# Ledger of designs, part 19: VHH binders against Mitochondrial Rho GTPase 3 (MIRO3)

Target 1, 175 residues: Mitochondrial Rho GTPase 3 (MIRO3), of Arabidopsis thaliana (Mouse-ear cress) (q9ma88r425to599)
Amino acid sequence: RKVVQCFVFGPKNAGKSALLNQFIGRSYDDDSNNNNGSTDEHYAVNMVKEPGVISDTDKTLVLKEVRIKDDGFMLSKEALAACDVAIFIYDSSDEYSWNRAVDMLAEVATIAKDSGYVFPCLMVAAKTDLDPFPVAIQESTRVTQDIGIDAPIPISSKLGDVSNLFRKILTAAEN
Below, E stands for the ipSAE of ESMFold2; O stands for the ipSAE of OpenDDE; V2 stands for 0.75 times the mean of E and O plus 0.25 times the DockQ between their complexes.

## First folded at step 15 (VHH; framework vhh_rezetamig_d1)

Design u3 (from t4 with T101R D105E Y109S; at its last look DockQ between E and O 0.70; V2 from the best seeds 0.74)
Fold by ESMFold2, look of step 23:
Structure u3 (fold): chain B 175 residues (1-175), chain A 120 residues (1-120)
Amino acid sequence: as target 1 above (175 residues)
Amino acid sequence: QLQLQESGPGLVKPSETLSLTCTVSGGSISSGSYYWSWIRQPPGKGLEWIGHIWYSGRTYYNPSLKNRVTISVDTSKNQFSLKLSSVTAADTAVYYCARERIFDEYFDSRGQGTLVTVSS
């Protein structure tokens, strides 16, 4: 079975931790009883099923928050080599959150290009149950079209089905 | 070692434009991993974020100041600047320039600060 590594970026309070918590796998590096433990990264692991597809196509998905080195760079360029797909989550009600996520995407894309890595990038609009910031739909559609990626994938901060996001991540990784 | 140094007039008349420059040494302002930010502290108050600029020229400003703020970069001089228009006595503060890491939103360097007084 194939394992898909999804790197999760986004500004503080955009919903990165909430997304990992909703993904029904939990971090194995919990510091509660691990004397060798490091808690310098967060990830979630689970199987993702595709309705109407043969079960042999089930995939293991790993969502991982990227650790930043003390010098402001990603943990390592080698860690980025493991990336199959990158997502950039932002708070759809907060223009600052959107603005920063766009810059993060642009910088990750630059680093990946300079290192020879190629992986798809997806924007994730979180908290869509709140009012979006003015011109949010128009701006996000224009920007994602200009950089050649799909329109942002919406998810809610309320109870809801996020399985569509996980399946879109897997589809992007296959292409 | 990275150093940030504010410069500009310490006294500005009401209704005029406050203008400051931050000179960066020991590192490049052209890095995409950082924002270059202006922050101020009015007397008796906490720190207030003014805004930031990315090396590309993209900016974002505190909404409460947005219509009066311009931040710019000059990568050839390794400098970035603040202009705050139509100042009043409420704009009297110590002004700091700072470097902010894009990916974890951490200010890892700050200048000494410069007092700007708005007075007739």
Scores: ipSAE 0.661, ipTM 0.862, lowest interface PAE 1.0, mean pLDDT 80
Fold by OpenDDE, look of step 18:
Structure u3 (fold): chain B 175 residues (1-175), chain A 120 residues (1-120)
Amino acid sequence: as target 1 above (175 residues)
Amino acid sequence: QLQLQESGPGLVKPSETLSLTCTVSGGSISSGSYYWSWIRQPPGKGLEWIGHIWYSGRTYYNPSLKNRVTISVDTSKNQFSLKLSSVTAADTAVYYCARERIFDEYFDSRGQGTLVTVSS
């Protein structure tokens, strides 16, 4: 598969918009303009290259931020069928953000299961330039182990430390 | 149509426990798409979030109130409750129960609110 679709979930202020902007080469500061409560779907498309490899095997990654409509969260079967990978991003400095992201993951997993779809899920710990909330590392590791997923992937959009995430997303889609 | 209604005593003595119940009608509490929340508004102040409970029983509280707050759910009665211990005059407020969508943090339904006064 040359194109991988990644659905992006997360609480407010978790850095979803910042991640998408960074993926397409926009500045971190543009995130403030995208938090106006729009119900429109937000997409970011780019190619992910492997370091040091000049290959025609470059894959296209689509990041899709799922927006909630006024009638609530409803994912169509067609939309779920198109999901190759789901990521759940949270603010690593905010326990509230963590708790909500975990619940979101559980809910999405339930919906997917009920719809007959299975895809890999990844937790993303954003804003690692800030101090983590107390017991964040221990709790995040324990919870991810309990639910059978990998430990959260740390990133910082502010510091530009996000390149490894996109490669991990592609790898997850291939497994 | 979904309706939420707060009930409980309007007067509580200092150091006692404030206890309120929210009765939900026109919808089920047993949904993973919502948090069931308590909010309050002290006189002359803005809204303060107290905490919420998920259908699984998972709770999260405002850190400023965490040690005094307990939220519980009774799915058989389609109710959820608030307990606030060791109350003071600072806990005098209109208390609201509300439903919050977990994916976008939107409160799509709220009760009319009930005034609770802390006084000797």
Scores: ipSAE 0.844, ipTM 0.944, lowest interface PAE 0.5, mean pLDDT 89
ESMFold2, look of step 15: ipSAE 0.623; ipTM 0.845
ESMFold2 (binder alone), look of step 15: mean pLDDT 89; pTM 0.904
OpenDDE, look of step 15: ipSAE 0.843; ipTM 0.942
ESMFold2, look of step 16: ipSAE 0.623; ipTM 0.843
ESMFold2 (binder alone), look of step 16: mean pLDDT 89; pTM 0.906
OpenDDE, look of step 16: ipSAE 0.837; ipTM 0.939
ESMFold2, look of step 18: ipSAE 0.576; ipTM 0.825
ESMFold2 (binder alone), look of step 18: mean pLDDT 89; pTM 0.907
ESMFold2, fold request of step 19: ipSAE 0.588, 0.602, 0.575; ipTM 0.834, 0.843, 0.818
ESMFold2 (binder alone), fold request of step 19: mean pLDDT 89, 90, 89; pTM 0.907, 0.909, 0.908
OpenDDE, fold request of step 19: ipSAE 0.843, 0.840, 0.844; ipTM 0.940, 0.940, 0.941
ESMFold2, look of step 20: ipSAE 0.649; ipTM 0.858
ESMFold2 (binder alone), look of step 20: mean pLDDT 89; pTM 0.905
OpenDDE, look of step 20: ipSAE 0.837; ipTM 0.939
ESMFold2, look of step 21: ipSAE 0.511; ipTM 0.785
ESMFold2 (binder alone), look of step 21: mean pLDDT 89; pTM 0.906
OpenDDE, look of step 21: ipSAE 0.822; ipTM 0.933
ESMFold2, look of step 22: ipSAE 0.624; ipTM 0.842
ESMFold2 (binder alone), look of step 22: mean pLDDT 89; pTM 0.905
OpenDDE, look of step 22: ipSAE 0.840; ipTM 0.943
ESMFold2 (binder alone), look of step 23: mean pLDDT 89; pTM 0.903
OpenDDE, look of step 23: ipSAE 0.837; ipTM 0.939

Design u4 (from t4 with Y106A Y109I; at its last look DockQ between E and O 0.70; V2 from the best seeds 0.00; counts 0 for: pae E 2.2 > 2)
Fold by ESMFold2, look of step 15:
Structure u4 (fold): chain B 175 residues (1-175), chain A 120 residues (1-120)
Amino acid sequence: as target 1 above (175 residues)
Amino acid sequence: QLQLQESGPGLVKPSETLSLTCTVSGGSISSGSYYWSWIRQPPGKGLEWIGHIWYSGRTYYNPSLKNRVTISVDTSKNQFSLKLSSVTAADTAVYYCARETIFDDAFDIRGQGTLVTVSS
C-alpha cells in the first residue's frame, strides 16, 4: 500500500490544527508516539478510500505540519525529499493569512526547484463559512492562474466534512 | 551572527513623518525565508506589530496603521526602513526592527530598539 506524504503549510490560526484534528480517526499518536516522535513536528495519519474503487487498494495519507525548531531552522531541502503533495491553507476571511500563504508557496516552490523536487501544490481556503476578505475571490483566482495551479479548495470551519480535500490530495499525488 | 541596528532621529514633531533605518550586518537581507519587520512598544503597553517587507519588496502592514506606513528595502545597502506619516503623541514608542520567519509567526532576531518621542 502506498503512503502519500502531504506537507501542510499556512500561517498560525489558518486552520491547520483543525484540519489535522478532523483527519484523526487513527492518530499516529496511537501507532508511533515513542519511536518517531519529534517535538518540532505534528502528524496526522489515516487511511483514505479512493472514490469508486472496489479493491483493497486504500492509501495511507500522512498530513505533516512542519514547525520551526527552537534554533530558527527553516524548511530544508532534505525535508522536501519526502513531500508528495504540498498544501497551503489560509483563512479566507483574513487578507494577511492569504498573503502569507502565497509567500510560503513561492518560497517552497523556490526551494523545491533548486533541489530538483517536483510535487503538486494545492491552495486551501479555510473558514469559508466566515465573510471573505475584500477581493478574496478575484485575488485568489488571479494568483492561482498566474502560477498555474488549481483554484483554492474551500473548506468550512463549521463543517466536519473534509473528505473531498483528502481525496483531491490523493488524486494530485497520483498525477 | 546576524545583527540588526536601528537608526534615526529620536524626536519628531507632531504631523511630521517618523523615519527609521535598520542596518543588517553579519548576514544578507536577501533571503526568501524571512520577512524584515518593524515592531513598536509604546510606554506602558505591549508590543505592536507595524508591518514587514520581503526582500522582493512585497509588504504587508498592520491594518490599523496601513494608511500611514511605508516600509522599504535597499538590498544593495543591506538595509530596510520605516516611514510613519502624520505622527501624534500616540506614536511615541520604542521602535524595533526584527527578522520574522516566513514559515512560523515568530521573530528570531530583534534589534536593541530606539526610542522615538513625538513632541511639540
Scores: ipSAE 0.461, ipTM 0.758, lowest interface PAE 2.2, mean pLDDT 79
Fold by OpenDDE, look of step 15:
Structure u4 (fold): chain B 175 residues (1-175), chain A 120 residues (1-120)
Amino acid sequence: as target 1 above (175 residues)
Amino acid sequence: QLQLQESGPGLVKPSETLSLTCTVSGGSISSGSYYWSWIRQPPGKGLEWIGHIWYSGRTYYNPSLKNRVTISVDTSKNQFSLKLSSVTAADTAVYYCARETIFDDAFDIRGQGTLVTVSS
């Protein structure tokens, strides 16, 4: 399969939109300025190139932001059926953001399990250009261990440090 | 149809503990898709989020109130409660219980609200 569907979960201001914009080559600055009423894209599609791999093997990654309010998404069996990989993004400087993302992950995992769906889940620690909340490292490690997922992937859209995430998403989807 | 109703004393003395209960009807509180929140609106002020509880009992509180707030859930009664200790006149407000989707920041349902006055 050359197309991978990645569902993007996360609380408000976790950096979901910024991530999507970065994925399609929009600058962080463009995103920050567009808060003035521009329709935020709820999905992004792009090719992810693998280093040292022939271009014809490149995969298309679709990042779809899950927003119940905006797109009418209902976290249901049917909705999750299309998910190849789920990422849960949070603001690494905000404990509230972390807590919500963890709860989201737990809920999605529960629904998926009950529905008979299996897909990898990744935590994404966004805004690493900011100071992390004090217990971020310990909590993130503990929670991810308890849930049985990998440690959160750090990114900073502001610093343009997001490229590795997309490859990791694809890798996760392939495993 | 899901409904939320606040109940508790409308008058609390300074330094005492404000205690309210939210009764949920028409649906189960035992859902992972929602937070059960308390919010308040002091007279002449905007809404202030107090905190929420997940069905699992996991709580998160407004940092400004964290030390005084306790939210609990009773799934058997389909209720969740608020305790606010060491109240002052500043805690006088209309208190609302509300349901919040876990994947959104909006409260989709809330109670009618109950006025709690802190007075000696």
Scores: ipSAE 0.813, ipTM 0.925, lowest interface PAE 0.6, mean pLDDT 89
ESMFold2 (binder alone), look of step 15: mean pLDDT 88; pTM 0.890

Design u5 (from t4 with D105E Y109H; at its last look DockQ between E and O 0.76; V2 from the best seeds 0.72)
Fold by OpenDDE, look of step 15:
Structure u5 (fold): chain B 175 residues (1-175), chain A 120 residues (1-120)
Amino acid sequence: as target 1 above (175 residues)
Amino acid sequence: QLQLQESGPGLVKPSETLSLTCTVSGGSISSGSYYWSWIRQPPGKGLEWIGHIWYSGRTYYNPSLKNRVTISVDTSKNQFSLKLSSVTAADTAVYYCARETIFDEYFDHRGQGTLVTVSS
């Protein structure tokens, strides 16, 4: 499979839009991207290149932000059918953001299970350029123990440190 | 149609515990897609988020109120409750219970609100 669909979940201000922008090569400091809430693309498509590998082996990754704006979101089984991998991004400096992301993960996992879908889930700790909230490590460990997922992947869109995430997403989708 | 209704005393003495219950009808609390939240609006001030509870019992509170707030859920009664301890005049407000979508953080339903006055 050459195309991988990654659903992006996360609370407000977790850095979802920033991640998508980085994925397609948009600058973090691009003010046009930050203020254009009405025209914001909720998906990003790009090729993920593997170091030292010929271009014909490159895979297309689609990042799709799950958003329904003001209508209230009901995640359907039909929607999840297209998901190859789900990531749950949170602001690593905000405990509230963490809590919401964890709940989202649990809910998505439940819906997927009930619907007969299985896909890998990854936590993404965004905004690592900021100070982490004090209980971040402890909470991450608890989630790992309770849900059986890997430790959160740290990223900073501001610092441009996101390349490893995309590779990990693809790897997860292949396993 | 989903409806939320606040109930409880409208008058509480200083240092006592404010206790409110939200009764949910026309829908089940036992859904992972929603938070059940308490918010309040003091006179002449904006809305303040107090906290929420998930159907599993997981709670998160406003840090400014965390030490005084307890939110609980009773799925058998389709209710969730708020307790606010050690109240002062600053806790006088219209209190609302609300349902919040967890994925897009939208309050899609809210009660009519109930005034709670803290007075001796």
Scores: ipSAE 0.829, ipTM 0.935, lowest interface PAE 0.5, mean pLDDT 89
Fold by ESMFold2, look of step 15:
Structure u5 (fold): chain B 175 residues (1-175), chain A 120 residues (1-120)
Amino acid sequence: as target 1 above (175 residues)
Amino acid sequence: QLQLQESGPGLVKPSETLSLTCTVSGGSISSGSYYWSWIRQPPGKGLEWIGHIWYSGRTYYNPSLKNRVTISVDTSKNQFSLKLSSVTAADTAVYYCARETIFDEYFDHRGQGTLVTVSS
């Protein structure tokens, strides 16, 4: 498939806007100023080259930041129909951020299972350049193993190199 | 119409446990799309989040309240409850129960609030 739809979940201030801006090529000195719900970015589109057996195959990756409007809209089965892969970003220095991301993943997985949609889910540990909350590595390793997904993919709030994450997203979507 | 109603004693003695129940009507507490939250407003202060519970029983609490908080849910009664132990005068506040959307972190429904006074 040439277009991959990646839904981006995560609590406020986790780093969703910074990730989308890095995908378009924008930079932040501190994404806390830009992720406090003031960013208007809802999606980002770029091409990622992915070598194939016969020739290089370009992929268009769409990152869609999920926000629910003030009308209390509930994430529905219909909304997930377009999802090829879901990622759940949390602030690795904030236990509340972690707890909320786990609950978001569980709810999305429930909705997907009930609808018959199958797509991979990835956890993304943001702001790894900050001190992690106590037991963060042990807790995240245990929970991801229990759920049956890979350990969280680390990214920094201030580093521009997120190519590993985009590659992992595309690899996961190929299943 | 979704309605949230706080109930419990309005006066609590220092060192005792404050206990409140929120009764949810016109909607189900069992949805995975919502947290069920307690917030309070002490006199002359802004709103302070106490914590929330998911219908599964999973909780998270405001670290500043240490481990004095217990929030519980009873899905069969469509209720959730707050216990705050070892109260002092600083815990005097209007207490609200609220529904919070899990994906956008927004309180879309709130009870009318109940004043709890901690006084000898």
Scores: ipSAE 0.583, ipTM 0.823, lowest interface PAE 1.5, mean pLDDT 79
ESMFold2 (binder alone), look of step 15: mean pLDDT 89; pTM 0.899

Design u6 (from t4 with Y55H; at its last look DockQ between E and O 0.76; V2 from the best seeds 0.67)
Fold by ESMFold2, look of step 15:
Structure u6 (fold): chain B 175 residues (1-175), chain A 120 residues (1-120)
Amino acid sequence: as target 1 above (175 residues)
Amino acid sequence: QLQLQESGPGLVKPSETLSLTCTVSGGSISSGSYYWSWIRQPPGKGLEWIGHIWHSGRTYYNPSLKNRVTISVDTSKNQFSLKLSSVTAADTAVYYCARETIFDDYFDYRGQGTLVTVSS
């Protein structure tokens, strides 16, 4: 697959915009200064290189933050058809952020199951350079094991850590 | 069109329990895409979030109120409710029910609000 569509979910202030901004390359924001009748969404597009891989083997990763806004758009079955990987970002220092991300994952999984779509879901623990909320590691490990997904992927403000996340997204989309 | 309407007593005595019900029409309360929320505006102050409930029965409450708040849902009546115990004059406010989208943290529908006064 040459182009991977990754849908980015997570509560407000969890780090979604920071992640998209750190995704080096062209960032598309069609709702900041223009009222041209487009959906209220944020995109980031870039090529992701594997170490030692030549240029023509690079993959294009699209990170898309999907929102419901005044245009009446809701997360639809048709919108999810384009999803290759879903990630759910939460602030590791905030228990509310964690709880909301779990609810989002459960609802996306329900919509996908009802529509017959299958795609991997990843939990992403943002702001790991801050102190985690009490019992965060115990709860996140337990919950992810119970629902059968990988333990949350930690990210921080360091650029190298974020690049590893992008590679993990691409690997998940292949398997 | 989806509509939310608050109902309940407008006057509550101190130390008693404030009880409100939100009736939802033109849409279903059982969708997993939404939280059902209570917010209030005390006189001369900004909006204050009280808490919300999800279709599963999971709740999250404002930590400043958490020991006094119960939010419940009745899907057969398409309603959700607020109970706030041990009220004082500080709980006098206009109370709103609202639909909160789970995916991007905003209220897309809100009731007209109901004034609740706490007075001896």
Scores: ipSAE 0.468, ipTM 0.754, lowest interface PAE 1.9, mean pLDDT 78
Fold by OpenDDE, look of step 15:
Structure u6 (fold): chain B 175 residues (1-175), chain A 120 residues (1-120)
Amino acid sequence: as target 1 above (175 residues)
Amino acid sequence: QLQLQESGPGLVKPSETLSLTCTVSGGSISSGSYYWSWIRQPPGKGLEWIGHIWHSGRTYYNPSLKNRVTISVDTSKNQFSLKLSSVTAADTAVYYCARETIFDDYFDYRGQGTLVTVSS
């Protein structure tokens, strides 16, 4: 399969939009990012390529931000049917953001399980250019251990450090 | 249709504990897709988020109120409650209970609100 659907969950200000923009090559400092007036694109599509390798087997990754308010999205069986991988992004400097992301993960996992769907879930620790909240490391380790998922993937859209995330998303979807 | 209704005393003395209950009807409080939140609006001020509780009993409070706030849930009664200890005049406000989506910071349902006055 050449197309991978990644659902992006996360609280407000977790960096979802920034991630999507970076995925399609928009600059973090692009004024268009600050002006909510540009294309309310809640999804981003791009190919993920291996560095230095030209391959016909390159996969297309679709990042879809899940917004209940905007899309009337009810996390349902039908909605999750298209999900190949889910990521839960949070602001690593904000404990509230972390808490919400954890709850989202738990809820998505529950709904998926009840619906008979199985897909990998990844936590994404965004805004690593900021100071982490004091219990971030301990909490993230505990939660990931309890849920049985990998440790959160650190990224910083501001620093442009997101390339590894997309590869990991694809890898997760393939396993 | 989902309805939320606040109940409790409208007058509390300083240093006492404010206690309110939100009764939810037309929907189950056990849904994992929502937080059950308390918010308030002091006279002449904007809305302030107090905290919320998840169906699991997990809570998160506004850091400014964390030490004084307790939110609890009673699934058997389809209710959740707020306790705010050591109240002062600054805690005088209209208090609202609300349902909040966990995937967005969106309050899709809210009670009519109840005025709680802190006075001697």
Scores: ipSAE 0.812, ipTM 0.924, lowest interface PAE 0.5, mean pLDDT 89
ESMFold2 (binder alone), look of step 15: mean pLDDT 88; pTM 0.896

## First folded at step 16 (VHH; framework vhh_rezetamig_d1)

Design v1 (from u3 with R99K F103W; at its last look DockQ between E and O 0.71; V2 from the best seeds 0.70)
Fold by ESMFold2, look of step 16:
Structure v1 (fold): chain B 175 residues (1-175), chain A 120 residues (1-120)
Amino acid sequence: as target 1 above (175 residues)
Amino acid sequence: QLQLQESGPGLVKPSETLSLTCTVSGGSISSGSYYWSWIRQPPGKGLEWIGHIWYSGRTYYNPSLKNRVTISVDTSKNQFSLKLSSVTAADTAVYYCAKERIWDEYFDSRGQGTLVTVSS
């Protein structure tokens, strides 16, 4: 696959917009105006290079943040049809953020199963440059093991180490 | 179409338990896409989130209230409830129940609110 559609879920203020901005090189402090509109999706598109590849077989990665602030928003079975990978970003310093991301993952997984869709789900621990909430590592390790997914992938809001996340997303989509 | 209505005593004595029920009509509370939330507004203050419950029974509470709050759901009656123990005058507020979208934390429906006064 040459284009990978990655849906980005997560609670408010977890860092979804900052991640999309870093993917296209903008400051994490600037939100796009799409965050204030009624549009169905906020997205970022870029090419991701694989290290050591001579032929330059870059993949196009699309990160789609569903940020709809209209009445009655619902995640539908049809909305997930294009999803190749789902990620669930949470603020690692905020237990409420973590709890909400777990519930979002569970609901997306339920909708996907009921629809017959199969795609990998990844947890992303954002703002790891801040102090984590108490028991964050122990709880996230336990819960991800219980669900049968990988341990959360750490990223920092102020560090430039997001390219590893994008490569892990592409790797997950290939499996 | 969907309506939320708070019910319960409007006057509670200090040290007692404040107990409210929210009845949902015109829609079902059995949905994974929504939380069922309690919010309050003390006189002259802004809105304060108390907590919410997912239809599965999973709850999340405001840390400042966590030891005194219990939220429960009864899907067979299409209701969810708030208990706030050991109340003081500081707990006097208008209490609202609300339907909260889990995806973007938007409250798409809210009750009219009920004043609960903590006083002897």
Scores: ipSAE 0.546, ipTM 0.803, lowest interface PAE 1.7, mean pLDDT 79
Fold by OpenDDE, look of step 16:
Structure v1 (fold): chain B 175 residues (1-175), chain A 120 residues (1-120)
Amino acid sequence: as target 1 above (175 residues)
Amino acid sequence: QLQLQESGPGLVKPSETLSLTCTVSGGSISSGSYYWSWIRQPPGKGLEWIGHIWYSGRTYYNPSLKNRVTISVDTSKNQFSLKLSSVTAADTAVYYCAKERIWDEYFDSRGQGTLVTVSS
């Protein structure tokens, strides 16, 4: 499979838009500024290449930010069928953001299960350039263990530290 | 149509515990897509978020009130409740229960509110 579709979930100001922009080489932009109430789907598409290797086996990664419609959020079976991997991004400095992201993951997992779909889920700890909330490390590890997923992947779009995330997303989709 | 209604005493003495219940009708509280929140508005002040509960029982509280707040849910009764301990005059407010989408923090439903006065 040459194309991998990654659904991007996360609470407000978690850095979803910033991540997508970073993926396509755009400048850093905080989610707080993207209050574009547009119901339009936000996509970022790019090739993920292995460092130092010129290969025709490069994979295309599509990051799709899940937008909420005015009538509410509904993940249809059809929508979830397209998901190869889901990431849940949160602000690592905000406990509220963490809690929401965890609940979102649980809800998406439930919906997927009920719909007969299984895909890997990854937690993404964004804004690592900021001070983490005090219980961040312990709580994140415990919760991820409890729900059977890997520890959150730390990133900072502001610092441009996102290189490992996209590879991990592809790896997860292959497993 | 989903409706929320607050119930409980309108008068509480200082140092006692404020207790309110929100009854949800016209829809089930057993949905993972929503938080069930308590908010309040003191006289002459803006709205303050108190906390929320997920249908599973998972809670998160305003840090400023965390030590005094307990929110619980009873899915069998389609209700969720608020307890606020050690109340003072500063806790006098109109209290609202609300339904919030977990995805975008949108409050799509709210009760009419109930005034709770803290007075000796």
Scores: ipSAE 0.845, ipTM 0.940, lowest interface PAE 0.5, mean pLDDT 90
ESMFold2 (binder alone), look of step 16: mean pLDDT 87; pTM 0.883

